# Designs tried in a protein design chat: VH-VL binders against q978t4. Part 29

Target 1, 133 residues: q978t4
Amino acid sequence: MFDGSDLKNLFSLDGFLKTIQFEPEYIREGEISIIVPLRNNLLRIGEIMNGGAVMAISDAIGGLSAMTYPGIVNQVTVSFNTEFMRPIAKGPVRFISRVDRIGKSIAYVEVLVYDGENLLSSKSTGVYFLYRS
Key: E = the ipSAE of ESMFold2; O = the ipSAE of OpenDDE; V2 = 0.75 times the mean of E and O plus 0.25 times the DockQ between their complexes.

## First folded at step 15 (VH-VL; framework fv_lerdelimumab)

Design y5 (at its last look DockQ between E and O 0.76; V2 from the best seeds 0.00; counts 0 for: pae E 3.5 > 2)
Fold by ESMFold2, look of step 15:
Structure y5 (fold): chain C 133 residues (1-133), chain A 118 residues (1-118), chain B 109 residues (1-109)
Amino acid sequence: as target 1 above (133 residues)
Amino acid sequence: EVQLVESGGGVVQPGRSLRLSCAASGFTFSSYGMHWVRQAPGKGLEWVAVISYDGSYKYYADSVKGRFTISRDNSKNTLYLQMDSLRAEDTAVYYCAKRGDWYYFDSWGQGTLVTVSS
Amino acid sequence: SSELTQDPAVSVALGQTVRITCQGDSLRHYYAHWYQQKPGQAPVLVIYGKNNRPSGIPDRFSGSSSGNTASLTITGAQAEDEADYYCNSWDSSGYHLGVFGGGTKLTVL
């Protein structure tokens, strides 16, 4: 099954995501959780996590959570929306994706982001087009 | 009750190898990242290595990188530390530590002593 | 060496209040966790995050943070509080729980 090594490989091969260090927390069908240290390259002016970084990491694990199902070999983002509920000033930052519904060609995913005190800090919804083997 | 029991410590000559084990019980071992932390006699705590819940992520302190290997067997609820090319500076009590959901070490073993001496 | 700096020793009179400090760049973006260690024993968590106390830890233990500094405060210090105290946080690279302060030996007079 899709595991932490697969996740590490996919991030390392991506031109942007390869700069993102993380620890896989758990992976199971329809769910991915990762821990992301709040490193300098993720901060904006004002010493909080860059909103774009939150979106990019959320989108990545959101789409990859569809890969935890058998027969799915790739995915691309159709739409993605993020609500920034609290500034993230302390890490590590936990990203949890969960597939709400997966059909033949489309997955609907939710991503929740928690700061270093486990306070819910952003929530995203995503829709992904699926490529099957 | 969470329990962590280290074993495999002993006296060994410089340049030799030793393998430490940590037997875990009282929690779902495969759900948690695990760490080794050491303490030289009369000195402070020094973090050594971490391994993620599934073994897909490993990271080491600079002082042991290239010489030590952390691993786990989730079917046996056991954490390992393979220590190669041992040096006198590696002499310490080695603790097995469990990372909690709140990003701290919520459980520690009692430690196993490794002495590297000619 | 450790990127978290602690004074190596501090004393407090029985029943008085003491503060143990921990300084480091990691604390800009990570909370410190505090461990108590008595001779010959494994460390025991006494404070985690900004000011969370595990079950079984007396109310006299509290934590605080400001800037690059975290503090452990013991109010009404008792003889059994005599121990080494370590702060711990994510390392300067931010990958994991890899940074311990050098430790502070607390003597209760």
Scores: ipSAE 0.359, ipTM 0.798, lowest interface PAE 3.5, mean pLDDT 90
Fold by OpenDDE, look of step 15:
Structure y5 (fold): chain C 133 residues (1-133), chain A 118 residues (1-118), chain B 109 residues (1-109)
Amino acid sequence: as target 1 above (133 residues)
Amino acid sequence: EVQLVESGGGVVQPGRSLRLSCAASGFTFSSYGMHWVRQAPGKGLEWVAVISYDGSYKYYADSVKGRFTISRDNSKNTLYLQMDSLRAEDTAVYYCAKRGDWYYFDSWGQGTLVTVSS
Amino acid sequence: SSELTQDPAVSVALGQTVRITCQGDSLRHYYAHWYQQKPGQAPVLVIYGKNNRPSGIPDRFSGSSSGNTASLTITGAQAEDEADYYCNSWDSSGYHLGVFGGGTKLTVL
């Protein structure tokens, strides 16, 4: 069963993600929630979270949420779109990924990001190609 | 109603070990990260350790790293703190704390006193 | 490791307003949570987040923030408000929930 240790390990294998500190909030089949502290390395001018960082983390947990299903051993992003509705100035930042649909080779995923005020700050939709064992 | 009840405190000599327990009820224990926070007599609050909901992540204050071990048994709704190589400065009331829906401590136990003295 | 600093003691006259302030670099990017502790008792959350009050906490308690500071304000202090107050903020290292200030002893005169 996919757990927080698995999540940490997978993050550690990525050159960028390994620099991201986080606490897993919960992991379920098709769902991942993590808490990311708002550190200086994630901030852009104006002391708000870098949009690219938001997208990168969102994409990561989006894809990984598909890997919580049995038999999925890898995935690659086909498409990823993010809408930013609020700048993130306060942490921690909650990333919640949910698989909306999973087929044989494709998964559709939604990722919601909340700031330290627990306000929805970004919304992403991702499509991932799946590799099965 | 959330309830946290610590136990296992007592008087021990330096270098000895002690294991604290925290019995949780009134919430889905397995869904929340849990923390230990201690307070030396007449002093302030000091964070000690955290364990994630599934026990996959554990982190410690530098003051206890390598000596204390946090763990949990979700089937028993119980949080543990194994304290080894105890020192006089470990003397404190140890509180079990639950994280809130957001990241604050929304619930505390009444604490259990650990006294390390020769 | 981040640090939070508080004045060790403040006083307020009954019915008056008092502000307890917490200062630290982490407060620039995090809200402070506040805990009340009375002698011989466990801490009790009184304010969390931007200005959220848990159930059972009187509305005379409020939270605010500015720059690298956060403040707990008691508007119309009551005798039962005499206690130690601790601020808490998430640890920027990302390894644990937070760090506590040194605490402020509030005396109600």
Scores: ipSAE 0.876, ipTM 0.943, lowest interface PAE 0.5, mean pLDDT 95
ESMFold2 (binder alone), look of step 15: mean pLDDT 89; pTM 0.907

Design y6 (at its last look DockQ between E and O 0.70; V2 from the best seeds 0.00; counts 0 for: pae E 3.5 > 2)
Fold by OpenDDE, look of step 15:
Structure y6 (fold): chain C 133 residues (1-133), chain A 118 residues (1-118), chain B 109 residues (1-109)
Amino acid sequence: as target 1 above (133 residues)
Amino acid sequence: EVQLVESGGGVVQPGRSLRLSCAASGFTFSSYAMHWVRQAPGKGLEWVAVITYDGSYKYYADSVKGRFTISRDNSKNTLYLQMDSLRAEDTAVYYCAKRASWYYFDSWGQGTLVTVSS
Amino acid sequence: SSELTQDPAVSVALGQTVRITCQGDSLRHYYAHWYQQKPGQAPVLVIYGKNNRPSGIPDRFSGSSSGNTASLTITGAQAEDEADYYCNSWDSSGYHLGVFGGGTKLTVL
């Protein structure tokens, strides 16, 4: 069963993601929620979270949420789109990924990001190619 | 109604071990991170340890790292704190606390007193 | 690790307004949560987030923040408000670490 330790391990295998510190809030089949502390390395000018960081983390958990399904051993991003509706100035930052549809080879995922005020700050949609065992 | 009930406190000599328990009810225990917070007599609150919902992550205050072990049994809705190599400065009321959606504690137990004295 | 500092004691006259302030670097990017503790009792959450009041907490309690500070304000202090108050926030340098201020003893005169 996919758990928080699995999530951490997978993050650690990525040259960028390994630098991201997070806490898993919950992991379910098709769903991942993590909490990311707002650290200086994630901030851009104006002391708000870097948009690229938001996207990168969102993409990561988006793909990983697909891997919570049995038999999925890997995935690769086909497309990823993010809309930013609020700047993130307060943490912690919550990333919630949900698989909307999973097929044989493709998964469609939504990722919502909330700031420390629990306000929706960004919304992403991702499409991932799936590798099965 | 959320309820947290600590137990296991008592008087022990330095160097000894003690295991605290926190029985949880009134919420889906397995869905929430749980914390231990302690308070020495006449002193302030001190964060001790946290364990994530599934027990996959555990973190400790520097003051207890290497000596205390936080754990949980979700099937029993119980949080534990194994305290080894106890010191006099570990004397405190130990509270278990439930983490809310964001990083605050919305529920506390009434605490259990641990006294480390020779 | 992050640190939060509070004045150890403050006083307020009955019916008057008092502000308890918490200071720390982490408060620049995190809200402070506030707990009230009366003698022999467990802490009770009185304010969380930007300015959220849990059910059962009187509306005379409010929270605010500015820069690296957060404040709990009691507008119209009552005798029962005499207690210790602790601010709490996320330890931005750690993992899900709780940080508490040193606590402020509020005396209602």
Scores: ipSAE 0.832, ipTM 0.928, lowest interface PAE 0.5, mean pLDDT 94
Fold by ESMFold2, look of step 15:
Structure y6 (fold): chain C 133 residues (1-133), chain A 118 residues (1-118), chain B 109 residues (1-109)
Amino acid sequence: as target 1 above (133 residues)
Amino acid sequence: EVQLVESGGGVVQPGRSLRLSCAASGFTFSSYAMHWVRQAPGKGLEWVAVITYDGSYKYYADSVKGRFTISRDNSKNTLYLQMDSLRAEDTAVYYCAKRASWYYFDSWGQGTLVTVSS
Amino acid sequence: SSELTQDPAVSVALGQTVRITCQGDSLRHYYAHWYQQKPGQAPVLVIYGKNNRPSGIPDRFSGSSSGNTASLTITGAQAEDEADYYCNSWDSSGYHLGVFGGGTKLTVL
């Protein structure tokens, strides 16, 4: 089964995401939750989390949540949209992806991001093209 | 209702081993990281170890690294702490604890006393 | 790994206001969470994040944070508030909730 070490391995293979320290909170079919320390390399001027970092991490776990289903061997982002609702000034930051619908070729995913006191701080929707075995 | 019940404490001599257990109920145990926190008599709280939800990663305080091993059995909803090469300074009440989403402890067991003395 | 510093003891007259402080580098980017512990009992969460109070915790408990310092404030202190108070946070390396302050013994006079 797709587990926390699989997730860590996939991040480690990415040129950008390999710098992201995180801990898996849980993984189950259609859902990934991770905890990301708010380290200096994730901050923008003004000491809040960089919006691009929010998007990159959200997109990564969004696409990978499709991989929690059997028969999915790869995925690629078709579209991704983020609403930045609150600045994230303190961590750790929690990212939760959930597959809303998965079809033969397309998955629709929502990603929610919470700050260090569990306030919802961004919301993303993504569409992913699926490669099946 | 979340319940955490520690067991396996007792009196042991220095250099011996002891294994603690924590029985969990009232939540989906396999979805949470689990922790051990200890408190020496008359002293403050000291974090000891954490294990991730699936057991894939484990982290330890420097004071116990190399001597203690945290583990879990998700099929039995049980957390363990194997304590080897025990020292007098390991004497403490050992608490099993659960976090709410990795940022605060929302549930604690009653604790089990480990006394290391000759 | 990062140290959280608390005064070891504080006294307050019944009905008065007291602040218990927690100081450390990790608090720049992580909130302190506050636990009350009475003799022979497990710790109980009283404040988490900036100023969030779990259900069942009286309104007289509040929290604040600024820079490297977090504070727990008890207004109108009552006899049952006599306890040890611990702050807890992630360490400065960002690993986990593995840092406790040394604890503050609150005596209500």
Scores: ipSAE 0.360, ipTM 0.783, lowest interface PAE 3.5, mean pLDDT 90
ESMFold2 (binder alone), look of step 15: mean pLDDT 89; pTM 0.911

## First folded at step 16 (VH-VL; framework fv_lerdelimumab)

Design z1 (at its last look DockQ between E and O 0.67; V2 from the best seeds 0.00; counts 0 for: pae E 3.1 > 2)
Fold by OpenDDE, look of step 16:
Structure z1 (fold): chain C 133 residues (1-133), chain A 119 residues (1-119), chain B 109 residues (1-109)
Amino acid sequence: as target 1 above (133 residues)
Amino acid sequence: EVQLVESGGGVVQPGRSLRLSCAASGFTFSSYGMHWVRQAPGKGLEWVAVISYDGSYKYYADSVKGRFTISRDNSKNTLYLQMDSLRAEDTAVYYCAKRSSGWYYFDYWGQGTLVTVSS
Amino acid sequence: SSELTQDPAVSVALGQTVRITCQGDSLRHYYAHWYQQKPGQAPVLVIYGKNNRPSGIPDRFSGSSSGNTASLTITGAQAEDEADYYCNSWDSSGYHLGVFGGGTKLTVL
């Protein structure tokens, strides 16, 4: 069982996340939460967070959430869908990933994104193929 | 009741080192990021450093980077600030501050400990 | 590093309303949090986020924001409200909630 003692190692597995400024909030088996400051490089026209950035970060931590389970050594995104309920104009932005179901070779993950008002701004569902040791 | 109690402050000469502690109680210490914030005499608040809930993430103000080290012992519910190569401008009351839940703000502060750097 | 600016001092008559304003580019994308500090004491959170009061904070304290500004309003100032008030926000260029305004000394007349 992943005890969250090696967050740095887990996040280092993703080159994209390395380029994102964030503070890890918590990590558990099947769950990851990070706090992302709303920087200019994440903003699009209208000073709203780039939807692609939201999806990319969500996908990244979604996949990593699956890797918190024992024996999972890698994962790849099979499908990823994001619903945007409201634009993100205020930070920090909290990304919370939760594995809803994990099978032998497939994991189903939900990622919720909250803005600086603590309002749900996006919801993603990811399907990941799992590689086990 | 949440309590944060700083200790370790005192008078030191420039170039010396000092280690501050912050004893936390009344909440699950290991679940929250912690911060150090300082206040020079008669001046405003200045953020110093942050450490994530498990100590895996640390970040410092430019003014202290390379000289100060933030750490924590969750088994002891204690936050630390190792201050090396102290300068006169480091003279301040040092507060430990708890990160909030849900939002990100400082919901609780200690009473602070005074660090005086002087020849 | 982001910067927040506050008026160094403001005054308010007892029972009147006063607004303390914080200004900075970071406030375009962040809410300001407000801390009250009385002499010889540690800061105390009085307002966070859009307009949220922590438990124990009187309802005469309120928060607002507009553009690159955030404001703390005390409606019906009391003598005990005399203190320094600091706004605080996330450093949008960094990894921390490390931006404080210079502080505003509120005098209750």
Scores: ipSAE 0.874, ipTM 0.938, lowest interface PAE 0.5, mean pLDDT 94
Fold by ESMFold2, look of step 16:
Structure z1 (fold): chain C 133 residues (1-133), chain A 119 residues (1-119), chain B 109 residues (1-109)
Amino acid sequence: as target 1 above (133 residues)
Amino acid sequence: EVQLVESGGGVVQPGRSLRLSCAASGFTFSSYGMHWVRQAPGKGLEWVAVISYDGSYKYYADSVKGRFTISRDNSKNTLYLQMDSLRAEDTAVYYCAKRSSGWYYFDYWGQGTLVTVSS
Amino acid sequence: SSELTQDPAVSVALGQTVRITCQGDSLRHYYAHWYQQKPGQAPVLVIYGKNNRPSGIPDRFSGSSSGNTASLTITGAQAEDEADYYCNSWDSSGYHLGVFGGGTKLTVL
């Protein structure tokens, strides 16, 4: 139901996320994986990926992974925490979100971020409030 | 195990069209991005196009943009390249290439199919 | 800025060590991947990322990178290593994994 064209559309309509080029890798119920080239607009001084960019992309696909379930029409972030474990100096960067638990009103999600050598570089946990049809 | 078999190459006149196919087996085709890469006789490799696992993302080299269309049919495990308005400089062996489980290299290539564009 | 530059030809004596170099702006932020191509055959991946070797590729093949330069090293070169070698990476603008170097013809003497 929810597929890569839905992701592309949602990113393209967002004022910030529209600047993020990415390629859908796979989408399935409770799980989204995307590949993000490490472009200049994602770098901080020192030529590594901006921590805020890591958080923004992670939050976006984390929340959207809840929308891969039937009957969920929207979501908003309640809380989000990111551990920056390694600097991301080379891309492309892979973001994998997975729903750990989904209830009536709340989803618990984790997002893992891998650098261009497939090294785990960041992990996030998020809690999302759900709007159902 | 993984196999990619291109077909549909041949000799065509400039301005004509040709459709290439790439039959995939030995892996879950619908889970991977796919690419076309070409090589003119005696020349190096030139990337042509990419399509994401579900077809939602497509991108083309400037040399073919507007003339070539990449597509896929995941129910038939087949990748396509529709080549319109062919030119002599499109003469090449065309390879389909599988992107790795990640995002940064081509782990498998087909044997290629020759397209010759000549009067 | 998006092009990858390789020397067109390199020679090595049998059993000796050779280094094939790839340079470009994209390598500042993306790793190069290396493909071997023998005449009449499709390319075969020999090194990906910094120094990862696919199954079936001899351990005499290795990779390295620094700054905007990537290198493929063959230690103890054998006659069967004679081939064209291409580096490949993402474009500097980050649109796709589709920039190839011009290729390096390796001759084993």
Scores: ipSAE 0.442, ipTM 0.832, lowest interface PAE 3.1, mean pLDDT 90
ESMFold2 (binder alone), look of step 16: mean pLDDT 89; pTM 0.916

Design z2 (at its last look DockQ between E and O 0.08; V2 from the best seeds 0.00; counts 0 for: pae E 15.5 > 2, placed apart)
Fold by OpenDDE, look of step 16:
Structure z2 (fold): chain C 133 residues (1-133), chain A 120 residues (1-120), chain B 109 residues (1-109)
Amino acid sequence: as target 1 above (133 residues)
Amino acid sequence: EVQLVESGGGVVQPGRSLRLSCAASGFTFSSYGMHWVRQAPGKGLEWVAVISYDGSYKYYADSVKGRFTISRDNSKNTLYLQMDSLRAEDTAVYYCAKRYSSGWYYFDSWGQGTLVTVSS
Amino acid sequence: SSELTQDPAVSVALGQTVRITCQGDSLRHYYAHWYQQKPGQAPVLVIYGKNNRPSGIPDRFSGSSSGNTASLTITGAQAEDEADYYCNSWDSSGYHLGVFGGGTKLTVL
């Protein structure tokens, strides 16, 4: 069982996440939570968080959450869908990824995003193909 | 009940080192980010450093970067602050503070602090 | 680093209402949290987020925000409310919850 001891190495595997300022909140088997500050590079017109940024970060941690299971050495996004409930104007932004179902070659992941008011702002569903050792 | 107890404070000369400890109890220490905040005598609060729940993430105030090191031992429920190259302006009461999680991020608990005095 | 500014001192008569304001660019995108500190004691959280009161904090304490400002309001000030009050928010750099206002000393008359 993944105990979170290798969190730094896990996040370092993703070149995109390396460019994102964030603090890890926790990592468990099948679950990752990060705190993302609302920096200018993440803001669009109206000073709300860029929807593409929300999706990109969500997809990244979604995939990584699947890799917290033993034997999974890689994953690739098959499909990713995001619903936006409200714009994000206040931070920090909490991203929580949870693996809902994991099979031999496919993982189903949900990513919830909360704004600085702790309000659910987006919900994503990701499907990932898994590579096992 | 959440308890944070700082220790290790004292009087030191400039350029010397000191290590502070914060003993935590009453909560799952390994699940929470921890901070150090200091307060010079008669002055306001100044944030010093943060460490994530597992120690994988650390960040420091510019005023202490390169001199202070934050760390933790989750098996001992203890937070540490190694202070090197101490300066007079580092004189302060040092508080360890627990960060709340679960969607809100504030300091929900503070220790009573330990006094560090840097003087010749 | 971000900066939060507060008036260094304010006063209020017993039973009256007082507002302590915090101002800073970081407050455009972050809520302020408020801490009360009495002499010789550690800070105590009194308001967090938009207007959330921790358990044990009297309902006379409330929070609000507008633009680049956040305010702590005490409606019906009591003698025990005399203390220093600090606002706190995330640093604009985004790396930490590490910016405090300069503090406001509240005197209850």
Scores: ipSAE 0.861, ipTM 0.936, lowest interface PAE 0.5, mean pLDDT 94
Fold by ESMFold2, look of step 16:
Structure z2 (fold): chain C 133 residues (1-133), chain A 120 residues (1-120), chain B 109 residues (1-109)
Amino acid sequence: as target 1 above (133 residues)
Amino acid sequence: EVQLVESGGGVVQPGRSLRLSCAASGFTFSSYGMHWVRQAPGKGLEWVAVISYDGSYKYYADSVKGRFTISRDNSKNTLYLQMDSLRAEDTAVYYCAKRYSSGWYYFDSWGQGTLVTVSS
Amino acid sequence: SSELTQDPAVSVALGQTVRITCQGDSLRHYYAHWYQQKPGQAPVLVIYGKNNRPSGIPDRFSGSSSGNTASLTITGAQAEDEADYYCNSWDSSGYHLGVFGGGTKLTVL
């Protein structure tokens, strides 16, 4: 079963994501929630979360939420779009990905990001190509 | 209206410890990152440490890293600096400073400072 | 240590214009903020961002920046402007939140 240890391992092996501290909150089929402390390396000038960091983390857990389904051995991003609705100035930051639809080759995913006051701060949609065993 | 009042300074021997406090009033303390900045006698300002509004992030100048610990208690509107393994070069007036909560990185309010003297 | 460099002292005749400079690599990416400190007092913010004055700061104070250099300009210098001036900016390393220049003592003659 895909769990928090699998998520930690995948981040730790990634050249980019390995520097991002997070804690899994829950994982279930089609859904991943993680908690990300708002550390200095995630900030831009003005002490708000870097928009690129929001996108990178959102994309990562969005694609990995497809891995919570049986038979999927890999995935790659086809398209990813983020609406930055509010600045994120307070942590910890919660990222919640949910698979809206999964087909044979394509998954459609939504990622919601909440700041430390539980205020919805960004929303992303992603499309991922799936490799199946 | 904003008030920051440091306390806990004094004379101490090298290798000993001190704990500084900064009592805050006149603003919503839990909404702001807080800093310690020090000034050795006759010298310039040196940034020491920062703590985020909720305490989730702490960062230190290299000169104090591993020896000083910044903390806060938002229920008491108080910022702290635990200073361990003190050295003569830590002798300074220590200021607490309030960061502006949005926009640019700058300190919009400062305390009066508290003197720490490290000598044998 | 500090990555922002200021001249240690500068003089200006009463009523004349003076420019205090601050140089460092971080200033290519971040604005400098300027603080005035009079003897026995805590620092006071006089310019933040490029050229914003807090309430109560006279309009004779202005800021500018170009390349790796930021400047504080005082036009029509007054006796009460005699003080130490510090620039401050975000540390270019991204790990340490703030850095101050060494300070410039302004003497009004």
Scores: ipSAE 0.006, ipTM 0.506, lowest interface PAE 15.5, mean pLDDT 86
ESMFold2 (binder alone), look of step 16: mean pLDDT 89; pTM 0.906

